# Designs tried in a protein design chat: VHH binders against q84jc2. Part 97

Target 1, 232 residues: q84jc2
Amino acid sequence: MSKMRNLVEEKFLEFYESWVIQLELYLHQLLIAHNNNTMSETELRHLISKLTTHHKAYYTAKWAAIREDVLAFFGSVWLNPLENACSWLTGWKPSMVFRMVDRLRKSRVVLVEAQVKKLEELRVKTKFDEQKIEREMERYQVAMADRKMVELARLGCHVGGESVMVVEAAVRGLSMGLEKMVKAADCVRLKTLKGILDILTPPQCVEFLAAAATFQVQLRRWGNRRHYVTHS
Below, E stands for the ipSAE of ESMFold2; O stands for the ipSAE of OpenDDE; V2 stands for 0.75 times the mean of E and O plus 0.25 times the DockQ between their complexes.

## First folded at step 7 (VHH)

Design i15 (framework vhh_8fcz_2; at its last look DockQ between E and O 0.60; V2 from the best seeds 0.00; counts 0 for: pae E 5.2 > 2, unsure alone 63.3 < 65, grease 24.4 > 24.2, SAP .686 > .668)
Fold by ESMFold2, look of step 8:
Structure i15 (fold): chain B 232 residues (1-232), chain A 125 residues (1-125)
Amino acid sequence: as target 1 above (232 residues)
Amino acid sequence: QVQLVESGGGLVQPGGSLRLSCAASGFTFSDYAMNWVRQPPGKGLEWVSGISGSGGSTTYADSVEGRFTIIRDNDKKMVYLQMTSLKTEDTAVYYCARPSYELWYLTGSEYFDSEGQGTQVTVSS
């Protein structure tokens, strides 16, 4: 096999493989805790902390990597096609997480009126922040469409001193703007996650984190086309 | 059909060692992370340890970390739990478990779609 990956892609592929495997193992721990009536609030908060720390570690590694090459995160080589198709600005769409909360409320979790009100307020704020980012992304759409041509122009020839410097500055400016938008989207994701976990009780947080991890793990398994053995 | 068969349990003194085995069949073993869970007398299930499908990543409950080691052999379709420095609190029925990976919150299915019959570990003088 030929080397088709740059250094950022190779490093983050290795990180992501390890990170997802660890998430899967934390999912198993969440599933047992979910069914265990004898866990104390302290034990539940410890488990929740493990999951939030794991998610924060992902963003720490991601933000270091996008500083070196933000474009690697659009159509990522470490994600299968199904995972890439579900991405919004290099990650899960913040407002979609409330559909998971709504599903859990219907089947597994009882929320009191105060929690419902706080969750609706958070949903509105999250959607507002999301739409603000979408409007800013629209301003970059034409530049995204032309990105390939700019790259080819740089590779094909050095056509002129001032012209090349203007093109290089434009490419650098697009990359910096894109990095800013990816970080802004990630901040909305983290704020939304924190907001949900602050509103839910510890048992409800475990339920939510288990559902979220299940979705991510299943999306990866289905997209990888593995033979799946089901119960008879 | 999926089968998990645990063995290696028994009566052991505090401070002793024991190695549990789980033989798996009926599925592509290396595609699944595997877990050990236990049920102490009169209590609910407690998660003990997990190992990734490749065997490259492991995790342990705080109460057993440093004392227990989970190992798998994908060629033989086996998972093991090497237990050392055993305590009376480790007394339980130990189960080997395969995760379902279904969207349980959509289907209402159980989180672990198959588990073995268990093996008794008793730590007492």
Scores: ipSAE 0.200, ipTM 0.630, lowest interface PAE 5.2, mean pLDDT 79
Fold by OpenDDE, look of step 8:
Structure i15 (fold): chain B 232 residues (1-232), chain A 125 residues (1-125)
Amino acid sequence: as target 1 above (232 residues)
Amino acid sequence: QVQLVESGGGLVQPGGSLRLSCAASGFTFSDYAMNWVRQPPGKGLEWVSGISGSGGSTTYADSVEGRFTIIRDNDKKMVYLQMTSLKTEDTAVYYCARPSYELWYLTGSEYFDSEGQGTQVTVSS
């Protein structure tokens, strides 16, 4: 059965598809840069800036969309099941990116002790922030079983009257809370990304970003092949 | 079994135009973004342009933006690079390239697939 998509879902789907395509094109540049030892630091920084700008554009679009319908992002029709399974609060889990950093250590990239220390500090901070958000989310999920939500449960097939108003109010309240949580999570994502990029040298940043982009692109490809998902 | 064969290079004067062609085979062409890269004399590999699988999206290096145009024909399994207002610094061997994401992911070293020898572009007065 084809799920009916609302306007927010449709618009964001279109946006995301375009965004991912552009990400892949940037990935090509990153990969060339990674293999090209003759690129200047200025050139590398410029490329890094392009990627960071691209990611910022995603969150700008996302935040605009969640103001309209945050619930759309908890279904994320633009993602395949594999991508969704790997999602934490409508996106990548911040602490996950340190696996990409760890990959750098296994590569030809040598991190100096000072960088390692800073990365570890950032890892700890990121995990702390994640846990804080998770606790808040848990609180919201538990609090959801209040009178208004009970009324929602009772609604069933009955539509009309005061109950509908109560349900609508409850859903609005829930949505507002969820929006806050999603934004908080996104802030942690952005802070983590910035933190990593601030610690790494330009060549290391390029490799990191290439790894992250590769993972994202491949995850999507794997998921689409495995689940035969076709996005419009 | 992936094959990419470049053609169309040559000697041209500054300000001139040239059209490169790449014939692809051995894979589902439309599923992959395609790129042009170049290697100037004594320099490393430089990215020039990319085009999405569908051809709906294109991107260019700053050095060639506004002068070069990448297009593809999925029916013919061809990718093209129309070069205009050529400069001496555009002198290079040009390659058609497909990224190997899986190889990159597994090995940490990325290689574009290029089965051809490239095509020489020389811009000189």
Scores: ipSAE 0.105, ipTM 0.601, lowest interface PAE 2.2, mean pLDDT 86
Fold by ESMFold2-Fast, scan of step 7:
Structure i15 (fold): chain B 232 residues (1-232), chain A 125 residues (1-125)
Amino acid sequence: as target 1 above (232 residues)
Amino acid sequence: QVQLVESGGGLVQPGGSLRLSCAASGFTFSDYAMNWVRQPPGKGLEWVSGISGSGGSTTYADSVEGRFTIIRDNDKKMVYLQMTSLKTEDTAVYYCARPSYELWYLTGSEYFDSEGQGTQVTVSS
């Protein structure tokens, strides 16, 4: 089991490092596309599709990995301490992306009234879904503490292989609950991202994706600099 | 200060090959991804290819995939674009680029903290 956990962490570390490097290359493409006012809607939608596919690849890899070891995603070894500190249920907090949307209101390409209304409706929906998950996580943490204490106390009365089997079953049960919670959070992330992209025009989508990628890449760079200074 | 100097352009017939070079200075070259972009006559800047700081990852525009190869030499602080099977639609001024996402994020309109003069590639008979 411990060997399986190490392999999951090693494989996802390799995947994530490559995925972030590719995200930065896409960020450069987005900036060049944003500077080019002669690109067709078809060309812009193709670039947006590449970014959407890249994000889908992340969740495909993540969901495969959490099925094997969800605990690897709590305090992840492939994230620096700053990235881990900014994490909400193993990823970005869905409502925070509306700060990137607010940047569009200050850009050269102004949002029309109908878009502003739809984005506000999506923001409210996203915060509602987010709060629902936060309440479920709180209930899970309370139940997990009670279950763990009861099972550990009962296990203390046994000896040998029977005790080991009971502990492993309890740990597996707790992990399955966390997997369900992480997947629920990821579904809110994906729905929020899709919702924003459906409301925005292709040039606005390019700007939004560039802003989001800039924040993600910059947060990693800031955390790596602080971590290096602390450990050097 | 960041400085990028492109060279290697010229006149070539369809099906020909050219190797473009970009000499970089003023920054820690291996820490930054580098890109080749081009501006065809009457069009805006088009992204052509990108390479990660280590050189371990590369990306290409669909129009040049399989025909162009981006390479870097971190010791010499050089990035290259090897172009083969050139087409008339590849005619453009080619630029070596290091986009500044921090600058763009702050200003909304500035994409590069430095740009070179470019190198002209003309594909015709």
Scores: ipSAE 0.669, ipTM 0.887, lowest interface PAE 1.6, mean pLDDT 86
ESMFold2 (binder alone), look of step 8: mean pLDDT 80; pTM 0.821

Design i16 (framework vhh_8fcz_2)
Fold by OpenDDE, second read of step 8:
Structure i16 (fold): chain B 232 residues (1-232), chain A 125 residues (1-125)
Amino acid sequence: as target 1 above (232 residues)
Amino acid sequence: QVQLVESGGGLVQPGGSLRLSCAASGFTFSDYAMNWVRQPPGKGLEWVSGISGSGGSTTYADSVEGRFTIIRDNDKKMVYLQMTSLKTEDTAVYYCARPSYSLWYETGSEYFDYEGQGTQVTVSS
């Protein structure tokens, strides 16, 4: 059944497509910087700032959109199935980025002991925060079978203006809870990203950001290819 | 085989203009963002400008913002760089570049494909 996209989905789809295109352009800059190591620290910091600003723009748009329809992000029609499968509460799982950091350690990047310690501390904190959110999500999911949901189910079977209003109100209430959770998750994402960038040197940041961007871009590409093959 | 052939370079006075061209072949052109990079004498490679596969999005280095314009023609498989208000510091070999990157966990590669011979731009009074 062809699911009709709502206005929020359509708008965010357009936004995201453009956002990813820009990310790819930034990725190229990161790759150049990483491969040549000829940029000054100031230049690297500027590039890092551009990327961070770009990410902030995403969350700004996301948060605006989720205020209108947070449920759109639990379907995420702008993502392919592979991307969706890798999503944790409408985005990337914060603890996942530490794998990228670990990869840096295996590369030409040398982390000093102090950095390693700080990263480990951050990892622990991030995991703790994730678990906290997951527990809350579980609580919420269990509560979905509560009185409100029962009422929603009952009213949803009736045709009438008043019934529609009640149903809408109920859905709105549920959505508010979800919105809160999504925002909480996003905060963990942002804090984690900031934490990592604060620990790493500018060259290391560039490499990390390049890895992250590469992952995102390639995941999208791989998912799209797979999707097209399966539907062709 | 991927081929990138740059042209349009030359000697120009400060404040002058040049238009660089890059002919691409050997890959699905519209699927890739294209970039211009340059290598000044005695310096490393630096990024100049990029354009998305569709041509709908562009970005520039701060040093060239407002002076350079990147354009592409997907039908002709061409990328262009219109340079205006050229400065002596713009002197460099300019390359057309295609991004190539692979996801890695333990091993992988992110590389910048600029295997063209480049085109020399010299800005001098």
Scores: ipSAE 0.021, ipTM 0.506, lowest interface PAE 3.2, mean pLDDT 85
Fold by ESMFold2-Fast, scan of step 7:
Structure i16 (fold): chain B 232 residues (1-232), chain A 125 residues (1-125)
Amino acid sequence: as target 1 above (232 residues)
Amino acid sequence: QVQLVESGGGLVQPGGSLRLSCAASGFTFSDYAMNWVRQPPGKGLEWVSGISGSGGSTTYADSVEGRFTIIRDNDKKMVYLQMTSLKTEDTAVYYCARPSYSLWYETGSEYFDYEGQGTQVTVSS
């Protein structure tokens, strides 16, 4: 069984459970708003702002946690196996949200041609930013293997004071590199989300956010049900 | 099989109080968040309040924040809406709703599985 000996894991698990429960409650608001033609633009903008603030709170908590222990975010104990299997650099893959955008083409709130053009430009930019990060991650993984192999070969299997210091320095270097990569990926996520919301009208924003939250909540429900049935 | 039955509505003066009740059956009640939604005369459906399956988390529409309280009793399979400081703008049919996660169906009932028949709240002097 997983022991939450790590304080960062324990604290973030408590945060995340509360955060996802609140996301589900916001999803219910979005679903009602999506089916309500009498809501004012001001009311819709306020609801969109609540969701944006909620997501910002997640990244604020995440960035504080990764500064202390970024490795907790690779194979996270607060995520079920299905959620972990769907992760790209500790979160959703930015370009995947354009699948939610494609759903809007078939919805009752139809996109105009100018919006379609801007969304396509954003999709291309997002893919470009993803590929930069993927190249950096590949370089990081190659560098980890090279550095670790050289250090292990140099020190051998026997205990020495120099061995302890070198291992600690290597672990700190690995963590700092991963923290930088995760933060870069999260910045692409936030830029992509902001870009989509800036292009869409308030009713379209509500529909988009509802689709995204539905996917996230449903993925968690499917994974949790499967896990409990398998291990019960 | 799945049923939601609302009660507790009525006529009340501005500044008054009412408690709405919703009796649920046919599903594992504690596994689902529950919502109160309302439809004022001549308007669309408005979300009012939500409560998590455990009852540990609640959220409210800004228009009712501080005036309404959502509570649940999982042993009795009940959800309640305690309404205080009622305003004429609170006049509506109130529905108890279990969420549905489909956005692409054609009717409003498909956003919320097993919406009850509703209970009328009228706030007038």
Scores: ipSAE 0.374, ipTM 0.739, lowest interface PAE 3.4, mean pLDDT 83

Design i17 (framework vhh_8fcz_2)
Fold by ESMFold2-Fast, scan of step 7:
Structure i17 (fold): chain B 232 residues (1-232), chain A 125 residues (1-125)
Amino acid sequence: as target 1 above (232 residues)
Amino acid sequence: QVQLVESGGGLVQPGGSLRLSCAASGFTFSDYAMNWVRQPPGKGLEWVSGISGSGGSTTYADSVEGRFTIIRDNDKKMVYLQMTSLKTEDTAVYYCARPSYTLWYLTGSEYFDYEGQGTQVTVSS
């Protein structure tokens, strides 16, 4: 506890800092695109693709890192305390993105009836997938308290030689189970994001991505500075 | 008071080069990413390039990638846009811009608190 695994955490910290800086630069592109009526559909789709690719790069790096040390993603050192407090299974809660869609509806976005229906269907599906993962996490926690695992933990307190190998194998199994759950949560995140982008028009996608990126960047700024920005 | 002052624009022939400069004051410069945006005649604002607060990350619009380079000098509180292989399509008023996420989130239309006065770039024979 008193010392963390530096290699995985240090490498992902460097990756994440760079990734967030690049996200903020993409946010600037989204803000300008939002206020430019002369951009073609092809240009807007290309910008949306850049953001989608950027998010996929995050999950590629994350899944490589959790294979090495999944526990690094619980109470992550590359996230400030505010970001960690807002985390759900090592990342954003999938259903939260529908609040970004709601923000767009209030400001300038005109959603047609067909889009509203599809977004509601996706919201319900996303909530169902979240609940399924929450039930799996509960089962995982119950399994951790299983009699056999309690006995292995006791052995871990008193063992040497061959018994240490048995405990290490059990701990590896637990880590693999946790990794599977984190990947399942990330799959729901990616499916939800893709689903929203498939439903929205390219200008609506730009506004949605800008709102989502703004929230992510501002949450990090507020947590890092311990000051709330004055709304001007 | 936050202020951005652009310079370096002018008339240049196709294939030529120009370097735009932006002098910033009134804020902690290194804490903010900076952008170059442009407005061609008869078009809306187009994002051109961005640079992180530290200068460690840059990004470019596809139309300018490989031809333009954004750089910053935090000690001098300057951001620059080095433009090469200029095309007639690059003709625009160029603005140095600090984004305002809060303003955009509240208004839905304004996206910079402090854009400068701009500098005119004209690419013609």
Scores: ipSAE 0.314, ipTM 0.719, lowest interface PAE 4.0, mean pLDDT 83

Design i18 (framework vhh_8fcz_2)
Fold by ESMFold2-Fast, scan of step 7:
Structure i18 (fold): chain B 232 residues (1-232), chain A 125 residues (1-125)
Amino acid sequence: as target 1 above (232 residues)
Amino acid sequence: QVQLVESGGGLVQPGGSLRLSCAASGFTFSDYAMNWVRQPPGKGLEWVSGISGSGGSTTYADSVEGRFTIIRDNDKKMVYLQMTSLKTEDTAVYYCARPSYGLWYLTGSEYFDYEGQGTQVTVSS
């Protein structure tokens, strides 16, 4: 029946809370695995597979939700203000993950030269894809201020029949454009994550996933304990 | 003072059952996920099972899935591990653990803020 914003937000809030709780439980497994030198390659691969499946489940649920109401993902009610302040196009900024990888590897693990080269190549590709998405979003924002939006504002004063249908069609078009861009950004995120995991050994994958999950869980915990105002 | 006290271990034959208990004190128990981890003789720590703060979500190591059940009672500040169809490979000291997310990945420090003294489970004829 009602496909109103509040229903999408309530359903995704319930999903996200459960998803984060499950992520935290997987994080505990990663932390033990990271410091267990007797764990087999098969066991490590299984754990890595659980995490990749978990992340895929998030994007499956997200894309279903944005089809119904993409605007719910701009200033999301299931994220605290700190998490929202750190968002880039409704999620994490792909290029920033390489800073975490580099710092951890310099401190904890030695990467072979071939891995360093592949990670640098992936970083360059990720930054290029990221900048392409940023240009698309910038063009969309510029278009919002042009003739189309002026026309929508003007037509909003004429209620009834044909006029209402024209305004509704234009608003649907704007939402579809945002949905396309959010999906494009999420594809860059998934490509970046897969690329890193393909380059790293299973023990290095466990360390990387543990660091990433720690940051995500800790950011949520810090934000939930603080009250502050975010800027739009 | 944060304390975790395990009990319920013992000697049991293969195919048998045991229920482990962990009594927590010194913190807001329902705000934390809890874990069971084990250390077999001469080996490192193995993660066994985890339960969310509310008890609404649970996870298990593949080797114990379908045989072990983790439960918590927040009113009594207890977490339990119900073990069935026990195998000789389940022989270990079992620890109750509260997670940590500090600087472990930079310094190599412990990954649990607190763990108990453990309870011995021996599965043999």
Scores: ipSAE 0.142, ipTM 0.619, lowest interface PAE 6.1, mean pLDDT 81

Design i19 (framework vhh_8fcz_2)
Fold by ESMFold2-Fast, scan of step 7:
Structure i19 (fold): chain B 232 residues (1-232), chain A 125 residues (1-125)
Amino acid sequence: as target 1 above (232 residues)
Amino acid sequence: QVQLVESGGGLVQPGGSLRLSCAASGFTFSDYAMNWVRQPPGKGLEWVSGISGSGGSTTYADSVEGRFTIIRDNDKKMVYLQMTSLKTEDTAVYYCARPSYPLWYLTGSEYFDYEGQGTQVTVSS
């Protein structure tokens, strides 16, 4: 009763639970659509648009929340430990979605040579953008060990109003750096998703989105079951 | 064993209404989202509507939005599809379906558990 989550955590938890429930309902539509060869291109594009809008809504809510408390996303209370363990800079690693794309090469939905080339180019670009962010993350970690930051931490180890204010200012600076980095990672995620959907045909988009959503929903179910099984 | 039993289908005039029912057994009903899917004559399966386990969220196919309402009664382990303003294009066998969450790209398993005969809806004059 005496331990409370902060307001950002509480509000985003409510948002995320609803968002995942809606993702699961969209997944059901995608799975039926994937096995229905009588759907028109217009109907498939509309379904793809619903999923795209749903993902954009997630980032809109996330960016509002990280503006208030980015640290809530580095150990999120709305994610189970398995989901948290699989996170890269507060979300999925952009290049991992190409494993879902690789499924399309082995499925009944055949990629033409022009699509394979464009997807490979996008994969290389995505890896390059990831490496740029990882270098910034390394610089951030090095800066945390910098003499100035070490001195601020040393000052903050003593109880007192002056020390508290200095520590608060340092944490605010670190949070602003993390917010910039998280937004950069999210931009790579969104560019990668858009790039894939722009290359794929509507039936291929449905299969790709179904694979991605299935993995996300199942990862959550696996983590929740393991929590129950390992509960002490 | 999971069992889903659909009922409430029949012959109805265009513009008419029907209420389909699905009785579920063999699983913890409130833990699962439930769906209605249909198969029109000569076509593949078409997703119609979905409802979350709690009943707090619903989603509809564009073709039925504003005409159909999905509801559930977790105490009775029932899912309903209230159909209004029925069109000839709504003629189909309707199935109640529980989602199956295989990693389909790993297992190749079916996406939904629907082992019932379904319920036939015919909209004609």
Scores: ipSAE 0.365, ipTM 0.746, lowest interface PAE 3.5, mean pLDDT 83

Design i2 (framework vhh_8fcz_2)
Fold by ESMFold2-Fast, scan of step 7:
Structure i2 (fold): chain B 232 residues (1-232), chain A 125 residues (1-125)
Amino acid sequence: as target 1 above (232 residues)
Amino acid sequence: QVQLVESGGGLVQPGGSLRLSCAASGFTFSDYAMNWVRQPPGKGLEWVSGISGSGGSTTYADSVEGRFTIIRDNDKKMVYLQMTSLKTEDTAVYYCARPSYKLWYETGSEYFDYEGQGTQVTVSS
């Protein structure tokens, strides 16, 4: 019989596969728009809005799923091993978006001095927010190893209503702590993406979103191809 | 070598219908999403519609949503664009396009493999 944990994984796997297929179709639209200098600002903003709405749908589904089983997001079955290896607290590391921004500067897209300054300020803030979350996670991991938790591990092998209830309460507390940390990390991701899009012009936003989506789609394709290769 | 051959264009009255066809060869067709893009007179390329490799997912430009339908037949290695309620602003050369994914930030037509000639759609009275 399927356990509740497995049901969360199955539902999110189905959602994610569909979500990434739609991301790839939106990427195609972004690539054509990037090469079309005759699109109006209104048309570009509408395309950007479609992508931001698509990302919002991801976080809506993710936060519903982690409420039921946050552990499903640590070593996710809907991600290949390469995608999982690149994860930072169940998703991509927020400061990595600035690598996409740096590559934009090497193309035909020109950032003005005021934008460069705002992007650098946002980069510093993002790094600070990341380090704050990493220290919170470190404190969480230390709490996991304290004497009380060590004693609960010993109690888990013995029968008795009292010990079972104590173990269950501890496991629930751990899951709630992880959920809080994952949501904190996702908030940094969303603030960073919004900050970049607020700084960039609509044509620059299209190019940035195209670069980010291309990397995400290619990382998945690279990892999936490797999975089907037999070691020789 | 990748080959994409478009057909089905022509002259049509406003409010009319046309079905464009694209015959693909030289690659594993079902592994690739396919797109229709168009170039109106005096404008750059506009993305029109896309369909996933399996055909399970489609997406459309807002200007054609509800009027155009993209379909594929993987056994025949064909992708189609069914156009209804055609408007004068739909006048363009239509191209069938396969994503190339050569490099994640290099710009240019290398992001898509498409036929240079396309198929001309003219909507006029």
Scores: ipSAE 0.339, ipTM 0.720, lowest interface PAE 3.7, mean pLDDT 82

Design i20 (framework vhh_8fcz_2)
Fold by ESMFold2-Fast, scan of step 7:
Structure i20 (fold): chain B 232 residues (1-232), chain A 125 residues (1-125)
Amino acid sequence: as target 1 above (232 residues)
Amino acid sequence: QVQLVESGGGLVQPGGSLRLSCAASGFTFSDYAMNWVRQPPGKGLEWVSGISGSGGSTTYADSVEGRFTIIRDNDKKMVYLQMTSLKTEDTAVYYCARPSYQLWYLTGSEYFDYEGQGTQVTVSS
């Protein structure tokens, strides 16, 4: 199992490093576009589409990886300790993106009242979905403490083939539960992102995506002590 | 302290080639992604190409993909833009840029504290 975990970690580390480098290059494009008043709506939508596709590529790779080893995403080796400390169920906390939306109120591209109302409705819905997942995680942790921990404690008295098989079955069950929960959290993330982009105009989408990408890149830069292997 | 100096611009005929250079100083060059941006007459600033700090990843605007190549030499602290199959639409002042994420995050509007002086590219007869 250790070998399988190591291979998933190595593969996703290579993917993630490349993905973040590409995100930073897209961030530069967003910052340039933000101050270009001559860009057409079509050109702005194309840039927004590049970012949307890039984020979808991340979730495609992540969901493939968690099918193999979901635990690799809890305390990930491709994230520095600061990034790991700021994670909520293996990623960004959905409600936090509304802090990026708050920047738009000070922007040259001002939100209209109809947009403010829709964003507030989305914020409430996002918080509701978020809290539902938090309750499911709590139930999962309680179930682990009450049943599986008692089983594991009893098994600790006898180490052998039968005990190993029962522990492996329990770990598989735990992994399947975590995979379902992580995918549910990712679905809330994707719905929240899509919801915001559907409400905002293309210039506002560019500013929003720039704010989100800036936070992600800057957080990595601040906490990065080169915790992944780059040169051996 | 941070300085970016562009060079290599000039007059070139359609279908021709030109290589732009950018000399960087005042920061740890290999730690930063670098960009080429341009301003055509009567238009705003357009992003052209970007390269990661290591040089391992590059991106291009759709209008230049397949025609332009961005390269860097970290030992010489240089970034280059190799332009081929030039079109009249490529006529612009070209800038080497390193956007400031902190400045943009604080102000919401200012992010070019490391934009260079620019180099003029004219594609005509």
Scores: ipSAE 0.311, ipTM 0.708, lowest interface PAE 4.1, mean pLDDT 83

